# Ledger of designs, part 269: VH-VL binders against q9nrl2r1430to1533

Target 1, 104 residues: q9nrl2r1430to1533
Amino acid sequence: GGVHELSAFEQLVVELVRHDDSWPFLKLVSKIQVPDYYDIIKKPIALNIIREKVNKCEYKLASEFIDDIELMFSNCFEYNPRNTSEAKAGTRLQAFFHIQAQKL
Key: E = the ipSAE of ESMFold2; O = the ipSAE of OpenDDE; V2 = 0.75 times the mean of E and O plus 0.25 times the DockQ between their complexes.

## First folded at step 19 (VH-VL)

Design dd35 (framework fv_iluzanebart; at its last look DockQ between E and O 0.74; V2 from the best seeds 0.75)
Fold by ESMFold2, look of step 19:
Structure dd35 (fold): chain C 104 residues (1-104), chain A 124 residues (1-124), chain B 107 residues (1-107)
Amino acid sequence: as target 1 above (104 residues)
Amino acid sequence: EVQLVQSGAEVKKPGESLKISCKGSGYTFEDHWIGWVRQMPGKGLEWMGMIYPGDSDTWYSPSFQGQVTISADKSISTAYLQWSSLKASDTAMYFCARQVFDYKSGYYEYFDYWGQGTLVTVSS
Amino acid sequence: EIVMTQSPATLSVSPGERATLSCRASQSVSSYLAWFQQKPGQAPRLLIYDASTRATGIPARFSGSGSGTEFTLTISSLQPEDFAVYYCQQYDDWPYTFGQGTKVDIK
């Protein structure tokens, strides 16, 4: 997109990273600590990767950016049972994202 | 341009403390693992540990667990390696290095950028 | 931890000739294998990652091959600037480990 759209995506990622519930999403899940994760999740993604893609202008459409963020939450809910701290954090951060995205 | 700039050479005595630094620039510092590698005189390379500055997640190789402290201050884009009490056997060159991730596949991979090294000499 | 064993320890080669360096892992590391070059007083430089992929700016005379437990670095026509120590490193499992190095000397 345009320079204002990319700047908005950068700011939104910064707001997501600053949120208290970002901790499950800052970096990729370790295959060493969680050996079965990559058997279940085939399209892994995290906030650091999304930020790198924004910085390198890899997103041509706003929908591509939104799809990556939603994929991040979808992976969390697919891997983690609803009662886990990870899933609860994902629910709260996703709600925050939806509010912030309306302001675009 | 991605750069890792390490603090200068140190000459110390056994029992003294030391903190050496590795400052990253040209990228989002908090988004990449930083590792530390030791090279003793005339010897090969050894991974000591690594830290993710974004959340301070820190991993140590078993032989270095409890021997050093790895830390980072993302507000100044700097990683640290620290000894509370140096030994003569700590005499070595110490490198920091940044890990890449393959953002198309989403996996962490090799270490692509290295600092210039910090020579630490511990002798009386 | 995964032990990486390099051979030979020292390889004496004339400029323009081929050098072949071997690296063996104590267990499979799949293709998570990197090769580094180090000259005296310098930091290691990444040559090859993913067993066979050349890093940016590395000349085509450097090539890597292998998978599982057996890996090879080949320098097809040695140049004067290639005399150095070469290390393999696995990044399949923590702790990441290096081989002990192969020194490539001028014959």
Scores: ipSAE 0.650, ipTM 0.888, lowest interface PAE 1.4, mean pLDDT 91
Fold by OpenDDE, look of step 19:
Structure dd35 (fold): chain C 104 residues (1-104), chain A 124 residues (1-124), chain B 107 residues (1-107)
Amino acid sequence: as target 1 above (104 residues)
Amino acid sequence: EVQLVQSGAEVKKPGESLKISCKGSGYTFEDHWIGWVRQMPGKGLEWMGMIYPGDSDTWYSPSFQGQVTISADKSISTAYLQWSSLKASDTAMYFCARQVFDYKSGYYEYFDYWGQGTLVTVSS
Amino acid sequence: EIVMTQSPATLSVSPGERATLSCRASQSVSSYLAWFQQKPGQAPRLLIYDASTRATGIPARFSGSGSGTEFTLTISSLQPEDFAVYYCQQYDDWPYTFGQGTKVDIK
C-alpha cells in the first residue's frame, strides 16, 4: 500500500491484472467451486498472491518473479484443456507477459 | 496498517432502501475478499456473503440470496451492502471483514480484519 | 451448510482459572476453523485460525486444538479482559458458518 513509484515488478503485475485475459488469474481457484483443483495443482498461485509477494519485497531476483508467473500459467495449462476459455486466455496473457518481461 | 471503516448508523422505516459501505485501507483492496456478517440484536454472527473486488465475483449465503446486494468499487476501495426494501427484521449490526489468503497452502483462509460495524435500525 | 455447535452456552469461570470451550462441526472442516472473541459493542476479534494458530497479537494463554469435527479453545489462565463471547467459525465450505457462541462470564 501507499503511494510510491512502482517498481518494474509492480508495474508488470499491474499490466497483467489490467489485461483482458487476466480473469482466470486474478485470484486463487476456489476449492469449493473446483473441488479437485488442489488435488492436481500442488503449487497454486495467482496474480493477487504475486502482487502480495512483490509488495512484501519477497522477490530478490527477476528470475524468481518470472518463475512465479510461469508457474501461474503452467498451473492453468495443467488443469485446463487447451480448448477452454481459461487456457486460451492464459496463452494470450503469457504471450503478453513474455514481451513485457524482456523489459526486466 | 490494515483498516476497514464502515459507514455510520442508520435509522430507517420498512420499505425504504439502504446502502451501507465498508472502506478498506492499508492493503491492496482488490486482492482480498470482503465479507459481510449480520448480527441481530442479542444474537450470534451470520455470514451474508462476500465479494472479490478485483472482479466483482460475489457469493451469497443461501439465506441471504436475493435479500441483499453486495457490491464493490475498487477505485475507492469500498464494498457495499444494500437493501431495496428494508424490513423490521433487518434490524441488526452489520460487519464487514477482510479475508486473507495463504500462498503457501494456496487457500483462501480466515477473516482477519473487521470493520467497526454499522447498526441498522428499521422500525415504523 | 455445515452446522457449528458450541458448548457450553455459558461458561462461568473465576479469574486465573482455566477455560475450555468446545466447538463441533456437523461434518469435517479439516483445520479450517477460526475462533473469535467479541465484547459488547465491538466487532469480533480473531484469536485463532487454522484451528491452532494464534493470530498476531493474541496472548499465549489462548490456544486452539482439534481437527475434523471437534475443536477446543483453551484459555489457560482467564484474565479480566477475557470475559466475552467466543465464536468458532468454519471456512472449509460455503456458506461459512459460525457456532452460536459461548459466553464466558465471571464466576
Scores: ipSAE 0.869, ipTM 0.942, lowest interface PAE 0.5, mean pLDDT 95
ESMFold2 (binder alone), look of step 19: mean pLDDT 91; pTM 0.931

Design dd4 (framework fv_iluzanebart; at its last fold request DockQ between E and O 0.82; V2 from the best seeds 0.83)
Fold by OpenDDE, fold request of step 20:
Structure dd4 (fold): chain C 104 residues (1-104), chain A 124 residues (1-124), chain B 107 residues (1-107)
Amino acid sequence: as target 1 above (104 residues)
Amino acid sequence: EVQLVQSGAEVKKPGESLKISCKGSGYTFEDHWIGWVRQMPGKGLEWMGMIYPGDSDTWYSPSFQGQVTISADKSISTAYLQWSSLKASDTAMYFCARQTFDYRSGYYEYFDYWGQGTLVTVSS
Amino acid sequence: EIVMTQSPATLSVSPGERATLSCRASQSVSSYLAWFQQKPGQAPRLLIYDASTRATGIPARFSGSGSGTEFTLTISSLQPEDFAVYYCQQYDDWPYTFGQGTKVDIK
């Protein structure tokens, strides 16, 4: 993508990271703390990884960036039941993301 | 260029408190775990613990649980290791190290960058 | 915790000869095994990660092999700058743990 898109991705990641509901997504889930996580989730991802991909200019299309963000939420909802704090936080953060993504 | 720069050598007495630092640069500090490793004189390496600056999640090795405090200030890209009351047996070299991750696979990996070490000498 | 045991404690080798260092884990660590080199007064230098991948800038004479509980670091032809202490370290389970080290000195 263009320079403007790269800046937009970077800014959006910053906004996601700073959001109150970002805590389940800041870093990868620990297989030490959650031994079965990686038996279920086959494409792990988190905001730190997405930010690194932005920094490495890995996203050539906005759709690629959006896909990774959606994957992050999908993983959360796949592993965490709806009544968990993680899923609830994810729901709110995803809604925020969908609004902010309109700026892309 | 990724760098970890640690604070200078310390000479202390038993009972004194101490806080040493490790400053990261050349990368997004809050997105990588920072670990601390002890090396007593003439001895091997020992993991003490690690912290994720992004949320201050902190893990301690059992031998160091309650013996030290690991913290971080992501606003200045700095991690800390501190003692409330030093003992002579705390005399050692202390290293900080950054854990990397593979952004393509989405897995945490090895500790790729290390600080130069901070020598702490505790004696009466 | 996972106990890492290195052998031998000291390995005396002549320049140009092969050095073989062993590292054993008390339980499987898969391939989450790193090798470090340390010289006096210096920080550990990463040589091998994921059991067999050389870190950036590491000479080809260094190689790592193994998986599970048995690992080997091989220096095919020892150079003068290779005399040092070598540590293995697992990062599969917490707490992360080092072997006690193998000192490679000149015969």
Scores: ipSAE 0.899, ipTM 0.951, lowest interface PAE 0.5, mean pLDDT 96
Fold by ESMFold2, look of step 19:
Structure dd4 (fold): chain C 104 residues (1-104), chain A 124 residues (1-124), chain B 107 residues (1-107)
Amino acid sequence: as target 1 above (104 residues)
Amino acid sequence: EVQLVQSGAEVKKPGESLKISCKGSGYTFEDHWIGWVRQMPGKGLEWMGMIYPGDSDTWYSPSFQGQVTISADKSISTAYLQWSSLKASDTAMYFCARQTFDYRSGYYEYFDYWGQGTLVTVSS
Amino acid sequence: EIVMTQSPATLSVSPGERATLSCRASQSVSSYLAWFQQKPGQAPRLLIYDASTRATGIPARFSGSGSGTEFTLTISSLQPEDFAVYYCQQYDDWPYTFGQGTKVDIK
């Protein structure tokens, strides 16, 4: 809903980007560096894409925004075993997201 | 609305240093790769490298690795290309370009906005 | 690195006629292929990405086709403003590479 909800999404994305554990999620995974990634992950998403969609007012429902954020984490856990640096960062950032989302 | 504005033309001597700039506006600067492209006089285009300002992830084409430095300062929405010691063969037009992707139709990377170019002339 | 080869080097065409430009990659680049137009003293202008998708604001007379190693840019009815140099560029693998260009001249 409306201008307050969209500005809340914008603020949440800013906080996610600034978090120390955002590094696996800032941009899409490079197919050059990780050749098999897109064989496994069919709906890729990253914080830069989510921020662009917020900036362009492409989220019509709050659930759509939340779904993209959760998809981002789900992709991380699907591709990366739990003991990897990426999965550990995802776990911590997801926990932070849930706390911040309660405030909004 | 999206604009890339490059610093002005430069006339230099061999051995001098130089840092040219590319300032982005009208978008979230840190969220898009910025690339640098050289065009030697009367010649085609060649990629030099690119940087993601959000985390400073930097890629160089092999011919330019160690020859130039690509950097960015996201706090002022500016990318840089710099030489520690210019050669006459560095005389060229240099363009910056912003990357985007088509997240609606797939995972595709392409450069959609270009700076106006910076002419660098190096002669003794 | 992937070598992009354009042909012809120069193409002489009368206004109103069809121009066909070719681009060949030294290995498959799938559809990760863009076309750019460059006029003297100007920056390159994106025409086509993903081999066949027109960039925003590009007239319908520009069309791209091909996949893998062979690509074509077609200008269906050449306008006076279309006389320029055209570059293909692959973005399948790093470093990204351009073809050497095709100059489209008035005949």
Scores: ipSAE 0.782, ipTM 0.919, lowest interface PAE 0.9, mean pLDDT 92
ESMFold2 (binder alone), look of step 19: mean pLDDT 91; pTM 0.927
OpenDDE, look of step 19: ipSAE 0.881; ipTM 0.946
ESMFold2, fold request of step 20: ipSAE 0.739, 0.739, 0.761; ipTM 0.905, 0.905, 0.913
ESMFold2 (binder alone), fold request of step 20: mean pLDDT 91, 92, 92; pTM 0.931, 0.937, 0.940
OpenDDE, fold request of step 20: ipSAE 0.896, 0.897; ipTM 0.949, 0.948

Design dd5 (framework fv_iluzanebart; at its last look DockQ between E and O 0.62; V2 from the best seeds 0.74)
Fold by ESMFold2, look of step 19:
Structure dd5 (fold): chain C 104 residues (1-104), chain A 124 residues (1-124), chain B 107 residues (1-107)
Amino acid sequence: as target 1 above (104 residues)
Amino acid sequence: EVQLVQSGAEVKKPGESLKISCKGSGYTFEDHWIGWVRQMPGKGLEWMGMIYPGDSDTWYSPSFQGQVTISADKSISTAYLQWSSLKASDTAMYFCARQTFDFKEGYYEYFDYWGQGTLVTVSS
Amino acid sequence: EIVMTQSPATLSVSPGERATLSCRASQSVSSYLAWFQQKPGQAPRLLIYDASTRATGIPARFSGSGSGTEFTLTISSLQPEDFAVYYCQQYDDWPYTFGQGTKVDIK
């Protein structure tokens, strides 16, 4: 995308990171704390990685940025049972994301 | 340009407190783990612990657990290593290092940038 | 914790010749292995990560190989600036650990 989209991606990632429910998504899941995570999740992603990709202009299309954000949530729901704090936080943050993304 | 700048050399006596710093610039400080590494005189390198400044998630190597405190203030892009009561055996060079990512297939995390080191000398 | 053992402790090599450094892990670390170079009075410098991937700006004469428990750093044609101490480091399991180092010295 162009300069306008790059600025919008930066702003959206900042808003996601600041959200109270961002805690499961700030950084990659620790292989040490969660040994089987990477046996189940084959395309890991987190907000710090997405922000780094925005900062380095790695996203060429808005859809690529949106796909990484949605992948982050999909990974959360695939690994975590619905009743967990992680899955509940993911549901709330995803809803927030959808609202903010409409402003793009 | 990514840079880690550590505070200057320290000469201390046993029992004194000390807090040394590592200031990051040229990147989003809160998004990268910062680790601390000790090198005793004439010896190799050993990891002491690491912190994620974004949420202060902190990990210590067992031999350093309870011996030091690792902290960060993301508002000023600074990580800290601190002792409440120094021992002569704390005499060493201390380095900070930043973890980063590779975006290609898989997400490879590794420590790429290092501070210049802080020499701490503890003697009577 | 995972013990990393480097051999030899000191390696004497003439400039222009090949240096081969070994690193062994007490248990598999898969490919989560890095190599660092350290010169006197300086911070460590990352050479290789993921066992075999050269870090940005590292000369092609440095190569890494291995997986699991056995790893090798090769310097294909030693230059005067390559005389240093080399450390392997695993990042598979916490705490991360270094080998004790191999000093590459002038023969």
Scores: ipSAE 0.676, ipTM 0.898, lowest interface PAE 1.5, mean pLDDT 92
Fold by OpenDDE, look of step 19:
Structure dd5 (fold): chain C 104 residues (1-104), chain A 124 residues (1-124), chain B 107 residues (1-107)
Amino acid sequence: as target 1 above (104 residues)
Amino acid sequence: EVQLVQSGAEVKKPGESLKISCKGSGYTFEDHWIGWVRQMPGKGLEWMGMIYPGDSDTWYSPSFQGQVTISADKSISTAYLQWSSLKASDTAMYFCARQTFDFKEGYYEYFDYWGQGTLVTVSS
Amino acid sequence: EIVMTQSPATLSVSPGERATLSCRASQSVSSYLAWFQQKPGQAPRLLIYDASTRATGIPARFSGSGSGTEFTLTISSLQPEDFAVYYCQQYDDWPYTFGQGTKVDIK
């Protein structure tokens, strides 16, 4: 990346990554570690993917960016039971995201 | 431009410790796995392990588990490979490499960029 | 681990001729197969990924095919700069593993 002011999307991704509850979302789930993941989740996504899309200017609308973030959380809740650490982290991070997204 | 630049050649004695480095640039370092590959003189390529700098998740090949330590400092976009006690058999070229991912399909893929290699020579 | 076996160990080819390199996996790796070229004193260079997709900047004379357990790298017309060692590598399962390499030299 170049030396420039972060866009709203870039900044939000940075904030999400830095959040304590970002750990389930930092990278794509490994099919090696979770063999059945991709049998269940058909549109995998993570913060590293979203950041790459931001860097490549793939998002033309805020709604597209938001959709990907929501997909990320949706995948988490679809695969992880509610009582898991992943789901709990996701719940908190999503709440944070919803607050920050109002700035977009 | 994506680049991986590794530290210089090392000449060591058995029993000495060593830490070599791989610095990435031209991309978001913490978002890509960095792998280490060994190539002994006149031999083929061997995956040693890989690390995700974003959370320091680290995988070792079984044959290298406990033999080396892979680490990363994302603040300076650098991955490390280290030995606590070198052996003559550790003499080899060591490469670091970046794993890419398909950001449309959402899965990790091949290792697309490689460092220039670090030659480690261990002899009495 | 998945064992990758390349053949032949050495392939002697004349400039301008077709070179065919084989790579076999001990179990299916789907299309998670890459081909690398390595010259003495250099890092491996990615040629093909996902079994059949040429990496950026790779000449059209290089092509990959196959899936599952059988893969082929083809150099349609060998150029002087193509004499090197070629490795296949699976990235379907950990640990990732390379074939032992095929050396392409001048006949």
Scores: ipSAE 0.891, ipTM 0.947, lowest interface PAE 0.5, mean pLDDT 95
ESMFold2 (binder alone), look of step 19: mean pLDDT 92; pTM 0.937

Design dd6 (framework fv_iluzanebart; at its last look DockQ between E and O 0.58; V2 from the best seeds 0.69)
Fold by ESMFold2, look of step 19:
Structure dd6 (fold): chain C 104 residues (1-104), chain A 124 residues (1-124), chain B 107 residues (1-107)
Amino acid sequence: as target 1 above (104 residues)
Amino acid sequence: EVQLVQSGAEVKKPGESLKISCKGSGYTFEDHWIGWVRQMPGKGLEWMGMIYPGDSDTWYSPSFQGQVTISADKSISTAYLQWSSLKASDTAMYFCARQTFDYKEGYYEYFDYWGQGTLVTVSS
Amino acid sequence: EIVMTQSPATLSVSPGERATLSCRASQSVSSYLAWFQQKPGQAPRLLIYDASTRATGIPARFSGSGSGTEFTLTISSLQPEDFAVYYCQQYDDWPYTFGQGTKVDIK
């Protein structure tokens, strides 16, 4: 993608990080706080890693960026039952992401 | 270029307070854990604790729990290590270090950049 | 906490020769192991992460190997600037821990 596309990825990540429901996704899940997480989730990812990849121009296609964001939500829903605060935050943030992503 | 610049050497007396700093530049400061490492004179390296500046999540090694306070101000890209009452046994070199990940191969959290160190001398 | 034990404590090596440093973990750390170099009066410098991956800008003469509990740092042709203390560090579980160091001296 072009310069506009890369700027849009950065802007979208900033909006996601600033959203009230970003708290489960800011950084990688701690093995200490959640001992079994990495037994269940094999492709961990978080907003800080996605922002690093944007900053280093690692996304060559918009689909690669979108796939990482969706992987982040998919991991949340795989690990957390629907009634948990994490899953509810993920649902709301994913909805926000879909609205913002349509502007890409 | 990633840099961590620490505050200057300190000479203190037992019972005094101290707050030393670590300023990060050349990267998104709030997205990386910052750890603190002690090196006593002639000794090896010890992890003291770490903080995630983005949400202030803070972890201490058990031997340092309650002995120091780790904090950050992401608005000025600075992490801090603080003592409320210094002891002579706190005499050491203190390093800050940035934790990162190899996003190309996997998601590992290792420390890739280090500050220059702050020598703290506590003596009567 | 995971205890990291390095051997030997001191290794005397002539320039141009091979140096082999060992690091043992008290329990498996998988491949979550880093090697650092520290020269007098300086901060540690990252050499190796993931047990065997060289950090950016690290010369090819440095190599790491091992997994689980046994790890090795090899310097294939030791240069004058390589005389330093070397630390292994696990980052598998908190608290992260260092080995006590191996000093590589001029023989």
Scores: ipSAE 0.557, ipTM 0.858, lowest interface PAE 1.8, mean pLDDT 91
Fold by OpenDDE, look of step 19:
Structure dd6 (fold): chain C 104 residues (1-104), chain A 124 residues (1-124), chain B 107 residues (1-107)
Amino acid sequence: as target 1 above (104 residues)
Amino acid sequence: EVQLVQSGAEVKKPGESLKISCKGSGYTFEDHWIGWVRQMPGKGLEWMGMIYPGDSDTWYSPSFQGQVTISADKSISTAYLQWSSLKASDTAMYFCARQTFDYKEGYYEYFDYWGQGTLVTVSS
Amino acid sequence: EIVMTQSPATLSVSPGERATLSCRASQSVSSYLAWFQQKPGQAPRLLIYDASTRATGIPARFSGSGSGTEFTLTISSLQPEDFAVYYCQQYDDWPYTFGQGTKVDIK
């Protein structure tokens, strides 16, 4: 809550969240809405989870943070066919992430 | 410290509209579901619905679908519960609550923090 | 919806005695079961989550057990401040649902 500049990880998460293609990734997939999701995806993750990990300072290396973001996209592509809106959004957001990640 | 602070008690007449609020602090408001629970006088707890402030995804309990509107303004970390036309039967205590998640396993879990409640009294 | 049924409706217990509260689900809720304590004029207070895990700050005398459709909240030695209404709640399926509550009062 204090006034301070966001860390690189915090800032990147904010940018990802604000991106137009973040909608599939803002929150964890609900097993209620998608009953078979967790039968397929074994390491669920979303931007809210990643932000929590950032807030808890659980990322000691940039590679750890990047791995979680890539996992998030991997899960999306594993569960969603390529022609889905989710997969298409994921493709665009991942491209954005790869550009922004160069700043880490 | 995580806190949910709800708006004050309301005394209304049937047919009037009402919007009560729940303000969260001490955490990233947009990243947690906020639920509303009704407790009629001397009765138990009833889930009404919940909203994810990050994208305004909203779920209603079937018995409350179309009866109330749940909304949120993430810019001020506030969730709302509103009626377009109150009934006497809407007299109750209303609680908001935050749903937590297991960030290691990636599951939404229990509702860990609760507002103090808003008493709504509707009588002619 | 999943119906949660608590028993007994009222449990009269003497201070220092063991209290055992039951909660049954109409279908399996796995371990997605929470217990709440509520006192008059107050919000529910989370006691147990995931069927058997005590919430932060909850005394050790509170314990939860069970899975699937049968759950139990146990207060090993009832303290004066424990007299209240207790609710179980499943969060396995929407809509989330509470039991009707068990009132624990003084014998």
Scores: ipSAE 0.897, ipTM 0.948, lowest interface PAE 0.5, mean pLDDT 96
ESMFold2 (binder alone), look of step 19: mean pLDDT 92; pTM 0.937

